VH-VL binders against Zinc finger CCCH domain-containing protein 19 (NERD). Designs and how they scored, part 13

Target 1, 84 residues: Zinc finger CCCH domain-containing protein 19 (NERD), of Arabidopsis thaliana (Mouse-ear cress) (q9siv5r801to884)
Amino acid sequence: SDETMEWASKELLDLVVHMRRGDRSFLPMLEVQTLLLAYIKRYNLRDPRRKSQVICDSRLQNLFGKSHVGHFEMLNLLDSHFLK
Below, E stands for the ipSAE of ESMFold2; O stands for the ipSAE of OpenDDE; V2 stands for 0.75 times the mean of E and O plus 0.25 times the DockQ between their complexes.

## First folded at step 5 (VH-VL; framework fv_bermekimab)

Design q1 (from p3 with heavy chain G99D L102A S104A Y107I; at its last fold request DockQ between E and O 0.92; V2 from the best seeds 0.84)
Fold by OpenDDE, look of step 6:
Structure q1 (fold): chain C 84 residues (1-84), chain A 118 residues (1-118), chain B 107 residues (1-107)
Amino acid sequence: as target 1 above (84 residues)
Amino acid sequence: QVQLVESGGGVVQPGRSLRLSCTASGFTFSDYDVHWVRQAPGKGLEWVAAISYDGSDKYYAESVKGRFTISRDNSKNILFLQMDSLRLEDTAVYYCARDEWADAFDIWGQGTLVTFSS
Amino acid sequence: DIQMTQSPSSVSASVGDRVTITCRASQSISSWLAWYQQKPGKAPKLLIYDASSLQSGVPSRFSGSGSGSDFTLTISSLQPEDFATYYCQQTNTFPYTFGGGTKVEHK
């Protein structure tokens, strides 16, 4: 019984919709984190030279506002994208 | 060779403080997130705390929140664990470990023992 | 928090035996699961990462499988040096959590 309302920023919802094949229903933070990690793995965005960072593609740049983001930083930044 | 070496463990009294250190060598310390993991005698592994590569983000296990502080000095390749208000249940071997971007902890120190005197 | 339930807590086996250890997460962790081996008085040693990837230098008799919530570590043919305690760990979300461990003992 998940809500389909805008529960997150458009940037985060873009990621969620992409990973969930159009499903915009609400996800808890932990599941969003899981999706984010899966996204990074799927597109091989981990920085091979800096083992704690991600090289942001266009979608992640829109989400995090930077070209590179730390693992921990990335997870923490997700919180600001939740609207409820 | 890649190495982590813990130090600072010892015998303490309840309520006292202790600071553990972990010295890294053989790799670019500042490129890695690092963690503390502890193990009580005869017990399993328990994650304690984590700190990001640049020290900007920290995470703690609920059991140590408010009492332990993780920090690092990348210029010296050292990880710290400041343990305040120590309790008997904090008795453990404390390991520092290198994080390979959430894949796993691929490098561990030998551990340093923290125990209590009555 | 994500709870990791590891089973069995102990297993008696002989050299040459196939040993299977399971780990269940309280919620999906995708493939963010690692396995470690620990011998008495020593630090844990990484065996498997990303649920099924063999760490460099680890014998091929070790293998990991699973995704989502259920994971398995398998030792295809137990060797004398494999008697130890094994732990699973989820690295999906903080706080990171370990399974309770499985002690592989000599039968």
Scores: ipSAE 0.839, ipTM 0.944, lowest interface PAE 0.5, mean pLDDT 95
Fold by ESMFold2, fold request of step 9:
Structure q1 (fold): chain C 84 residues (1-84), chain A 118 residues (1-118), chain B 107 residues (1-107)
Amino acid sequence: as target 1 above (84 residues)
Amino acid sequence: QVQLVESGGGVVQPGRSLRLSCTASGFTFSDYDVHWVRQAPGKGLEWVAAISYDGSDKYYAESVKGRFTISRDNSKNILFLQMDSLRLEDTAVYYCARDEWADAFDIWGQGTLVTFSS
Amino acid sequence: DIQMTQSPSSVSASVGDRVTITCRASQSISSWLAWYQQKPGKAPKLLIYDASSLQSGVPSRFSGSGSGSDFTLTISSLQPEDFATYYCQQTNTFPYTFGGGTKVEHK
């Protein structure tokens, strides 16, 4: 990767580094989506009532700018976090 | 009492349009993402389209993109599929399905059949 | 698109048999896999979600296993009501593709 021109926003890299035990290398969109879904499952962030939404923890609030985000919505919002 | 009921299928001519409806009851419709799935006679299941709980995000199978439009009216608990430029390849039973947060489609309607004449 | 390859396309079995059907994804889908049962003229019915979690009201003779790209559905002792077609579906990424189906038929 190019350290001076990171491939992703700080918020997305924070998620990637967390989930990949420090690895910040480039990850294509489909693999980022898979990683995000794994994060949501691991921390039980799916809204148990509104079966279409995520209850964001602090990391996802930083990433998406909301306390709740739709499942389909978050997949669309990821695009803006890719900088390359 | 949780159910989905499709309607609007029938016999149509190629190149024409048809609008399918799916009425939800027994649950809070606006809490769920919903999908259309179709099955050609004697064939397997094919995912067609999805719409988010509030209608703001939509996804389509490549085979229908540009011809089909998914929409919903949460005040009436109705999911729609507008099918334009219909082709013989669109012959199928069309199901609506409730998305249980990507785990599975846990509730299905009984389907509505779309076929063609002459 | 993630292709879901389901095998076999059909199986002839007797009541009491152990039946195993497989589903392979063209790329990793983690555990985002569901299994459905469908009888002629009926809508699909959910059996298994999250690869191995049994849906409420589904008999315990049904079980799912696997993760990543290779998954199985097992019917431990086939019952008369289990003659049907079975589909896998991935829900990892759009389009949410289905396997081609496995018809379990009476010998």
Scores: ipSAE 0.801, ipTM 0.925, lowest interface PAE 0.6, mean pLDDT 93
ESMFold2, look of step 5: ipSAE 0.772; ipTM 0.920
ESMFold2 (binder alone), look of step 5: mean pLDDT 95; pTM 0.962
OpenDDE, look of step 5: ipSAE 0.801; ipTM 0.939
ESMFold2, look of step 6: ipSAE 0.764; ipTM 0.917
ESMFold2 (binder alone), look of step 6: mean pLDDT 95; pTM 0.962
ESMFold2, fold request of step 9: ipSAE 0.798, 0.796; ipTM 0.921, 0.925
ESMFold2 (binder alone), fold request of step 9: mean pLDDT 95, 95, 95; pTM 0.962, 0.962, 0.961
OpenDDE, fold request of step 9: ipSAE 0.819, 0.781, 0.724; ipTM 0.942, 0.937, 0.928

Design q2 (from p3 with heavy chain G99D L102P; at its last look DockQ between E and O 0.82; V2 from the best seeds 0.00; counts 0 for: pae E 3.8 > 2)
Fold by OpenDDE, look of step 5:
Structure q2 (fold): chain C 84 residues (1-84), chain A 118 residues (1-118), chain B 107 residues (1-107)
Amino acid sequence: as target 1 above (84 residues)
Amino acid sequence: QVQLVESGGGVVQPGRSLRLSCTASGFTFSDYDVHWVRQAPGKGLEWVAAISYDGSDKYYAESVKGRFTISRDNSKNILFLQMDSLRLEDTAVYYCARDEWPDSFDYWGQGTLVTFSS
Amino acid sequence: DIQMTQSPSSVSASVGDRVTITCRASQSISSWLAWYQQKPGKAPKLLIYDASSLQSGVPSRFSGSGSGSDFTLTISSLQPEDFATYYCQQTNTFPYTFGGGTKVEHK
C-alpha cells in the first residue's frame, strides 16, 4: 500500500521516521500535526518568552526554513510537505 | 495585570453587520495568538476564530467562514471580529481569549452579547 | 474535525464528594487537552492544560489525567465554590473544539 510510498517531503519524512522509530508509512494531516506537536513537546522547543512561537532545532529548520516559526504558521506549512 | 475587554455587542437585525473589539492590556499583545469564542444563551462554548500573533494566519469555524473576519491592530492592542451577514444562530456572548499555547486559553474577557431584534 | 464527547452532562454532588468528569476525543490528541470552569455570568477559567498540568492559582483538589483520546478531570473533595459548569477543549488541531460541558450541581 502506501507504506513504502514517498508521500511527503524528505524533511517531513525525517520528522516522521524519527518519531515513529523508522516507520515511514503514510499518515494523514491530523496525525502529522499531532506528531509535530509531540516532537516540540519532547524536545521543549516552545519559545518560553514568545509562547506563540517555536524555536526550531536543526530538524525543524530543515522543515520550515527558519530558526523560529509561529504556532499557526507551523501548522499551515505542513500542508506543502505532502506529496500528491 | 493581564486584561481583555470586549466591546461592540448589541442588538442587530438579521443580515446586518457588527464589529466586535477586544482591548488587551497588561501584557505584550503582539507576542500572543488570540481567539474568539462564543456561547449561545444556556449553551456550551464554541470556538469561532483565531489569529496569529502577527496577524499573518487566521482560522475560522466552518459556521462563520465567509461571514466573519478576524483581525488585529498590534499597535493599539486591539483584536477585532467583523461579523457580516449575521444570522439568528450567531446569538451569543462573544469572548476574546489569549492563547498561551500549549497552556491553552489562560485569560478571557468578560464577553460582549450579540442578540437580534424580533 | 475532532469531536469532543464530554460526560456526564450533569452531576449532583455534595460538598466533600469526589467528582469525576470524562472527555473523549474522536481522534488521538496526545495531551493537548484543557479543562475550564465556568460560573453563571462569568467567563471560563482555565483549570488544567496539557491534560494534567495545573494552572497557576488553581487549587490542588483539581487534577487532570489521560492521553490519546480519553481524559478525566477530577475534583478530589468538592468545595462550595466548585459548583459550576466544566468544559474540556482540544488544542491539537483546528478547528479547536470544546466538549458539551458538565454541570456540577448541589445534591
Scores: ipSAE 0.801, ipTM 0.939, lowest interface PAE 0.6, mean pLDDT 95
Fold by ESMFold2, look of step 5:
Order: structure tokens, then C-alpha cells, then sequence
Structure q2 (fold): chain C 84 residues (1-84), chain A 118 residues (1-118), chain B 107 residues (1-107)
């Protein structure tokens, strides 16, 4: 019932909580980028056909709204998920 | 045979402009992010700029932001670095490098030297 | 920006020596770290990517280890062609910063 407004979008917090085993504490952009890249490596999400592309799983698809994102593109899109 | 060849370096005066080119061959250029890295004489490597495979995203080192512009022409397999408002600290050999993301820079050009005359 | 601190700045070694070079990142970069070899007048050559993966064509005497913030390049038995300068680079986030380099020179 209580407002659950957080420092990040629901989709970004889902990634953070997953990678940090439930910890939803604020992370600055640089640390979030590190977690995102660790996530992509952990789940082997790089597209073998398109070297600069990520094949989004369900979590990244919720986060970025696309089935594929470029490496640079995903880092650029991440900014909009930080809520002031 | 992956090949990257830089050109456009030379001797310039401070405050002038210079455009570097990097011609790619032996691979599908439009599949790769590409970078400029520079090395001042006798010094270490410094990353300068990057451009995404389709040219839509660009990143710059703080030391060159606002003065340098990275671009690419995928139809000609060419990477560019437009360098405006050149300073003495920009003296370096400039390399282009292919980013086999998330692997690192697996192919580099031989570099082109930018220096200043008195 | 992620600062990469590389040590030592120079090492004198003989053929056959085990050489160890360290690289420390100012924050965690998981395993997104590369090692390059550079000889005078030449472009850098990729040796190791992803902290420990050996690039194709690189001799197995080169190995990388580490995760998080602390990384090591090891040459198990130095050969004459290994006298060069070595650089680490983080590839976690832009700017992709390099370490200051380690010159491996003939003792």
C-alpha cells in the first residue's frame, strides 16, 4: 500500500536486485553499467552474428524495450532509468 | 586479412584543424564499433574516441570533448577523426582500432603522427 | 572515469624468468580487462582479453588472472621476443582507460 518510489525504474531495479542478491541500494551510473555488462557476460547474451549487438532476454527486453540492442545503444538508454 | 590504415597526420600549427582517416578492409566494417587511441611520444596509450557500428552513438575522452568529432562512412569503410582547435598536448601517434566487443581491440592500424611546428 | 594503476613501471629480467605485472582498477570492472604488448614503433598487440582469455596466436606462456579490481599478467618463461612494453586496459565502461605501462627490459 505504501508508495514504493525508488532511485531507479522498476526494470532497472529488477536487474540490480537480481545481480546483487536482493540489495536494492542506490548505485551510481558507472556501477550500474558494470552490473549490466556482468549480466550480459553471465548469461552469454552477445549476438554471435552481429558483434556489437546484445540479444535481450526477458529482463533486458523489459529494460530496453527491444529484442536486440547495440552495445553503445544500451548504455545510452540506461540513463532514462535513473529516477531523481 | 583484417587491415586498418590511418592517414591524414602531419605537422600543423596550434589552433588549426586536421582530419584523420582510417580505411578498413578484410572484414564487415559496419558490424564493428571502432575507436581512436593516441600515444604521445615516449608516453603511454590514451583512448580518444569511439563510434558505434552504425554511427549513431559516439563517446569522447574529456580532454578532446568539444574539439574532436568522430564519424564513419560505412559505404566506403572509412573511420574519421576531425580534430579542431588543436593544442600542443594533442601531439601523438593516432591509432584506429577495431573493437571486437566484448573482446578488446583485436586489430590496430600502424598509426599516423600528428605534430606541431614552431 | 576508471583509473588503471599498473605496476611496476619497469622490470629488468632475463630470458627464462617468470615475469608478473599487476594492474589495479579504481572500481570493480568484473573481468573486462585486456592486456596488450607493444614494441617500439609498432601498434599494440592484443594478448589477453576478458582478464584471462588468450588471444589466438599468442603463446601459452602468457596468462592473465584476476577479477574485480586486481589483475595480473604473467609470462611463465620470458623469451627474447617478450622484451616490450605491456599495457592493461579496462573495457567495462567508457572511457576505456589504459594503465601506464610496464617496460620489460633485458637485465
Amino acid sequence: as target 1 above (84 residues)
Amino acid sequence: QVQLVESGGGVVQPGRSLRLSCTASGFTFSDYDVHWVRQAPGKGLEWVAAISYDGSDKYYAESVKGRFTISRDNSKNILFLQMDSLRLEDTAVYYCARDEWPDSFDYWGQGTLVTFSS
Amino acid sequence: DIQMTQSPSSVSASVGDRVTITCRASQSISSWLAWYQQKPGKAPKLLIYDASSLQSGVPSRFSGSGSGSDFTLTISSLQPEDFATYYCQQTNTFPYTFGGGTKVEHK
Scores: ipSAE 0.258, ipTM 0.802, lowest interface PAE 3.8, mean pLDDT 89
ESMFold2 (binder alone), look of step 5: mean pLDDT 95; pTM 0.962

## First folded at step 6 (VH-VL; framework fv_bermekimab)

Design r1 (from q1 with light chain Q27R; at its last look DockQ between E and O 0.86; V2 from the best seeds 0.82)
Fold by OpenDDE, look of step 6:
Structure r1 (fold): chain C 84 residues (1-84), chain A 118 residues (1-118), chain B 107 residues (1-107)
Amino acid sequence: as target 1 above (84 residues)
Amino acid sequence: QVQLVESGGGVVQPGRSLRLSCTASGFTFSDYDVHWVRQAPGKGLEWVAAISYDGSDKYYAESVKGRFTISRDNSKNILFLQMDSLRLEDTAVYYCARDEWADAFDIWGQGTLVTFSS
Amino acid sequence: DIQMTQSPSSVSASVGDRVTITCRASRSISSWLAWYQQKPGKAPKLLIYDASSLQSGVPSRFSGSGSGSDFTLTISSLQPEDFATYYCQQTNTFPYTFGGGTKVEHK
């Protein structure tokens, strides 16, 4: 079983908990990325005009600190939210 | 029409360098992440590199890391692939492709061939 | 890296046949899976994205299904122009990776 300790920032854990119905157990980076992509798809947050960017909702704004974020940028920013 | 056109391929010697170009037209180039994909003769497709819409983020296949550099000039609608320290195994048709936000590569160029002389 | 295992590597079929190609990812990629068609001397052509969404302009005889790790491309009734090589691709995680390809040949 995975650790339930604070393995990530509050902002990232908020996303994880939301998507995993309260499960706060550890997820590897790749799974977090997958989860993030799923979140974006679920809430249709891709920018229809800028095909490489996401329009951040409040949860993603808290996570990335901006209203819009690039796909690649978004993935790279996740690393800073892991508590190592 | 939406189009990508590769150029710069040719015959090279091992260890040499080559720079490929991909010119975009018919769409707002700066709105899209773009990729290089290659295909060795008679072989399958291999993802090579990616660059974000603004050029700030880059990704490389392990097989080309340290040797290839992806870049872009959005003012000219051009994607580049600088290939240094070329190896025989780099022989391939090189395609540039447009990324529809991780869904898929919906637009491809015709490809440009890179091969080696002995 | 995510390995994409595509099968079969080749299939012999006739016009009108139902053709099924499978792709398995070494880990879950949700629905971030695309299918391409490639004919000799030509660039790949996008057929399916998001595992099951038909790309605009692609005939309805092509369909994609699956999620997680197992995916399938189906040609319900093979047409003469469908003889080609098909590839799956995961777009979930860098490095992006392709399946090994499936060549659909004349029987």
Scores: ipSAE 0.857, ipTM 0.948, lowest interface PAE 0.5, mean pLDDT 96
Fold by ESMFold2, look of step 6:
Structure r1 (fold): chain C 84 residues (1-84), chain A 118 residues (1-118), chain B 107 residues (1-107)
Amino acid sequence: as target 1 above (84 residues)
Amino acid sequence: QVQLVESGGGVVQPGRSLRLSCTASGFTFSDYDVHWVRQAPGKGLEWVAAISYDGSDKYYAESVKGRFTISRDNSKNILFLQMDSLRLEDTAVYYCARDEWADAFDIWGQGTLVTFSS
Amino acid sequence: DIQMTQSPSSVSASVGDRVTITCRASRSISSWLAWYQQKPGKAPKLLIYDASSLQSGVPSRFSGSGSGSDFTLTISSLQPEDFATYYCQQTNTFPYTFGGGTKVEHK
């Protein structure tokens, strides 16, 4: 399917597909947030000193456009990845 | 010694305003997201508001949206809660709390009481 | 919003008893669950984070279990200082809701 038919940006779908073993099905915002938190925990991406930040890997850098992102900030940034 | 200390509570009249402060010491305040939590007398804990480490992102409980404003001054290690249009249901002890990256609130202040006079 | 239902609302127990408190979330919160102890006139104190991880300085008689929607706090042998109210809290999604509390009282 082309990107304009999908419910999410290609960057968000990459995360979803990775975590759901290829499943691209729609997820509502709360489920995506839960999946993102699971990803961060699985790959140990929380900054051990700055207890408000994520040290982005390559996938999260593509998604958020930054090498470091705040916990609250990343939740706000997710909205723009849901396509209308 | 890591601590948070609230101040600014007191007795007010309904419809008036009050500003609470929370002073942090013993840790790098600007590394942490921080929250306000309240507890009405004899009742449970209610989450009120949160602010990100740099002050740029804020969240509020529905019961206080449009009336309360959270802010922080990282140069002075102070968290604030501006409470406008106060109602009797806002009667509570107000706590500030440190967010350990969503694991839990690991440090709490001792609270400041907000009550009303007739 | 995620509702957190604690049970029981209170429990009457004696020193030495094994006490269990349950917390149910209205949707899955994975393991983003904390337990707090609160004594009258005092701030809450963190006991357990991430559902089962013991906070530093908390006695090992406290333990947490569960994942998804159902969680348990266990006190293996109640001590005199453990008479208090206990709260669960989810931190999966804003607002970070608390359970209604469980008062552990002297029998």
Scores: ipSAE 0.763, ipTM 0.919, lowest interface PAE 0.8, mean pLDDT 93
ESMFold2 (binder alone), look of step 6: mean pLDDT 95; pTM 0.962

Design r2 (from q1 with light chain S30Y; at its last fold request DockQ between E and O 0.92; V2 from the best seeds 0.85)
Fold by ESMFold2, fold request of step 9:
Structure r2 (fold): chain C 84 residues (1-84), chain A 118 residues (1-118), chain B 107 residues (1-107)
Amino acid sequence: as target 1 above (84 residues)
Amino acid sequence: QVQLVESGGGVVQPGRSLRLSCTASGFTFSDYDVHWVRQAPGKGLEWVAAISYDGSDKYYAESVKGRFTISRDNSKNILFLQMDSLRLEDTAVYYCARDEWADAFDIWGQGTLVTFSS
Amino acid sequence: DIQMTQSPSSVSASVGDRVTITCRASQSIYSWLAWYQQKPGKAPKLLIYDASSLQSGVPSRFSGSGSGSDFTLTISSLQPEDFATYYCQQTNTFPYTFGGGTKVEHK
């Protein structure tokens, strides 16, 4: 399933390709964090009550393995999705 | 109703330690990430540190990393900043601030002054 | 770190003037930009978040614009209570850097 040498996990690449309209070029961690935040705003995923939480859609559930993730927590979880 | 109140500032000697507190009231403290921001007299604002809603994730400005420790006690609605190895450059008013899901800091305390004798 | 360049450092203006303050980020921060007002001896007060959204209770003479790396705060008709220092802040990525500030002073 990891047949192609890619810079990121399949879950992260799915997000990147979606947000960049098919572009799968390498993005450094800082730019990926920026893209993730843009995704969260675009799809209105911030918890309206707990102002530190994301309510994950299906794509973010695949990426983070949770139905809810903390704002700061998700930024730390991205590291494991970067590959060689 | 919604308030943040800092305390613990004062006059200290360089190289010593000081612990700042910030007490939250009028909102559910454990729903929010929180920050420390400082301002040297006559100067601009400088972000210092952040801690997640449950205390599990912490971030620091490079200028304080290794010397300052942010923490929180959600059972008492208190944010802390432990400041060790204090330097003259740390002279500032220290504010605690509530993070509105990173849109902005929507609630600020009135600040507590840390300064040095010498 | 994302550097926030705020201009000008000071503005001398009269009541009724239109005042414009700019911030430029060293890289794209999309709309993760806030504006604050601060008076001497007081804590900063939030004016604008998300680049252009007016905080509740802030007068409508304040407006924000911009996206990406270039942002503007505008005071459409300066009032006596608007003499203060204004700061922008990016909240795209840590550290959440502030601009250097713009002091708006009475001529």
Scores: ipSAE 0.790, ipTM 0.918, lowest interface PAE 0.6, mean pLDDT 93
Fold by OpenDDE, fold request of step 9:
Structure r2 (fold): chain C 84 residues (1-84), chain A 118 residues (1-118), chain B 107 residues (1-107)
Amino acid sequence: as target 1 above (84 residues)
Amino acid sequence: QVQLVESGGGVVQPGRSLRLSCTASGFTFSDYDVHWVRQAPGKGLEWVAAISYDGSDKYYAESVKGRFTISRDNSKNILFLQMDSLRLEDTAVYYCARDEWADAFDIWGQGTLVTFSS
Amino acid sequence: DIQMTQSPSSVSASVGDRVTITCRASQSIYSWLAWYQQKPGKAPKLLIYDASSLQSGVPSRFSGSGSGSDFTLTISSLQPEDFATYYCQQTNTFPYTFGGGTKVEHK
């Protein structure tokens, strides 16, 4: 449905679809955060030296617009990807 | 040696303010998000607040929101907790803890006690 | 908020016993679950992170299992120094929350 396809930015939906095996249905912010954290752990993207940082892969670079992002910063940036 | 050391606890009156400090050593403080956790006497652990590595983002437990302020000075390796409008239910040992990127709190201070006078 | 339900609240055990503590999250927290040990007058000590990873320096008799919402801490053979209170914690969602704790005491 149109609602399913337009509740978030293309970049965020890309992450959601990847983690949910194609399911593009709406998720609230807290569940999106959960998926993001799971994604980071799954692909081992945490900076081994700077323990507050994530080393962004191509998907996260598209999402956050940077190669490195802080944990808390990352979570807060998600809000801007929800279409209100 | 990696360690955190809290200070600033003491006996206060309700409604008063108190500022706790946590000094980090043995590691690059500015690389870590850090937290405050408290424990009332004979009770369990309660997360209080968190601050990002650069101080730009902060989170608070609902029980302290609007009263407590977390901050840090990375140039001095110090974490702070400004506690205003203190209440009896704020009685606790306050711990600072290092966040190992949300995996867990791997380093804790010894804690500093905040209690109230009768 | 994510509620962490820890059980039992206390357990009496003897040296050599197998001790099992459970923690249930009110919603999925993936594997963002840690276990801590705390002795009287001391700060908590990290035992397990990422639900099942043993923290460096922690004896192998401690183990963690589970994912999603149900988690377990196991002490395979209780030692005298293991009598303490144990806590689970989720770090998936702010506010971070702890379980109510489990006191392991001598029978």
Scores: ipSAE 0.854, ipTM 0.947, lowest interface PAE 0.5, mean pLDDT 95
ESMFold2, look of step 6: ipSAE 0.787; ipTM 0.917
ESMFold2 (binder alone), look of step 6: mean pLDDT 95; pTM 0.962
OpenDDE, look of step 6: ipSAE 0.845; ipTM 0.946
ESMFold2, look of step 7: ipSAE 0.772; ipTM 0.917
ESMFold2 (binder alone), look of step 7: mean pLDDT 95; pTM 0.962
OpenDDE, look of step 7: ipSAE 0.839; ipTM 0.945
ESMFold2, fold request of step 9: ipSAE 0.790, 0.780; ipTM 0.921, 0.920
ESMFold2 (binder alone), fold request of step 9: mean pLDDT 95, 95, 95; pTM 0.962, 0.961, 0.963
OpenDDE, fold request of step 9: ipSAE 0.826, 0.815; ipTM 0.943, 0.941

Design r3 (from q1 with heavy chain D54S; at its last look DockQ between E and O 0.82; V2 from the best seeds 0.78)
Fold by OpenDDE, look of step 6:
Structure r3 (fold): chain C 84 residues (1-84), chain A 118 residues (1-118), chain B 107 residues (1-107)
Amino acid sequence: as target 1 above (84 residues)
Amino acid sequence: QVQLVESGGGVVQPGRSLRLSCTASGFTFSDYDVHWVRQAPGKGLEWVAAISYSGSDKYYAESVKGRFTISRDNSKNILFLQMDSLRLEDTAVYYCARDEWADAFDIWGQGTLVTFSS
Amino acid sequence: DIQMTQSPSSVSASVGDRVTITCRASQSISSWLAWYQQKPGKAPKLLIYDASSLQSGVPSRFSGSGSGSDFTLTISSLQPEDFATYYCQQTNTFPYTFGGGTKVEHK
């Protein structure tokens, strides 16, 4: 069974819990990235004018600290939210 | 029309360096993440490197990490691949490709061949 | 890294045939899967993105399906110009990775 301890920042866990219907058990980085991309797709957050960027909603603003974030930048920023 | 054109390929000796270029036209280059993909003769496609639209983030395949450097000049609409410490296994046609936000590579150049002298 | 296993490596077919190519990812990639066509001496051409979306200008005889780890490219009725090599690619996670390719040959 997966660990349910604090393995990520509260901002990242908020995203994970949202996408996994309350399941906050540990996820590897690759799966977290997959969830993030799925989140962006689900809520259609890609910037139609700037093809490589995302328009952050409140949840992503809390996560990335900005209103707009690049695809690659976003993926790299996830690293800082992992606690183990 | 939207276009990518690679250049800089040629015949090199092992251990030497080579710099490839990819010139973009017909679209706003600075809005797109771009990639290098290579293909050895008679082999499949291999992703090599990627650089974000702003140039601030880069990714490399393990096979080229530490030897290749991807960069871009958005003011000139050019993508670069600096290849150092070249090896025989780096023999390939090198393509640059435009990334449509993780969906796919929708635009490719014609490729430039890198090969080695015997 | 995510490994993409593509099958078959080659297939012999005739004009009018239904051709099916599969691609399996070593882990879930949601729908971040693209299909390309490549002819000898030419650059790859995008056919399908997001697993099932047909790229503009691509004939409707091409279709993609699947989600998670298993994906399929289908050519409903093979045409003479469809003899080529096809590749799948995951765009979910770096490093991006391609399948090994499938060569569609004339029977």
Scores: ipSAE 0.838, ipTM 0.944, lowest interface PAE 0.5, mean pLDDT 95
Fold by ESMFold2, look of step 6:
Structure r3 (fold): chain C 84 residues (1-84), chain A 118 residues (1-118), chain B 107 residues (1-107)
Amino acid sequence: as target 1 above (84 residues)
Amino acid sequence: QVQLVESGGGVVQPGRSLRLSCTASGFTFSDYDVHWVRQAPGKGLEWVAAISYSGSDKYYAESVKGRFTISRDNSKNILFLQMDSLRLEDTAVYYCARDEWADAFDIWGQGTLVTFSS
Amino acid sequence: DIQMTQSPSSVSASVGDRVTITCRASQSISSWLAWYQQKPGKAPKLLIYDASSLQSGVPSRFSGSGSGSDFTLTISSLQPEDFATYYCQQTNTFPYTFGGGTKVEHK
């Protein structure tokens, strides 16, 4: 089609497609943050001791490039995954 | 016992600065994100600022951006709020609060009052 | 910002009454909602987190329900120590906004 590049990185789209059962449609930052939080809760990824951090699974490792990421840190890292 | 204790409130003049402190004890302070919340006399609660466990990420309410700076010293278990260019609308009791990974603020200090002289 | 609309702003009640407080978010917040109790001159105290989970040490007469945008705090049988102001708070998105509060007072 005449469409431009995807609105998000491959890694972010992988998360979105997973959570939305294949739907790749654009989501604004707030909705992406909501999906990310839902993902973390669904898979119980919050560190039980360090009450500020996520223990990344393979998908979040691909997205953030780290095995652990802070809650506030991950929200800041999302910006670079929007390709507009 | 797990505690947060605020200090540094007082009576100030408009346009001046004030530094609030919050001392944590009884838990590993560096494991938690922490926040400031304020409450004007007779009014509700207003979230003010947050700082991540390491101090690297900070967020502010629009009403205080550019005037307030949140910081922490994990070696001393202290959270700070530097309040510059104070205005009458900043009159409030200021609370520090511990963030239980976005579930809730489970531990609060008893607050420190910031007011203005006539 | 996500606005939290809390109602009623005040209720007069007697010991033994069932009290219901409603909180509405301007956007979906999933279950990222907490309820707090505050007595005059004191800091807020956590009652409910994750919309419906009871904080340790909180009596079972307190319960929370709802998801998405509409949430309810219920006190099944009001006790003398329950006269206070109650706040909801969303923790889905910064700023972590509070509702305007509901004062539960003696009839």
Scores: ipSAE 0.706, ipTM 0.908, lowest interface PAE 1.0, mean pLDDT 92
ESMFold2 (binder alone), look of step 6: mean pLDDT 95; pTM 0.962

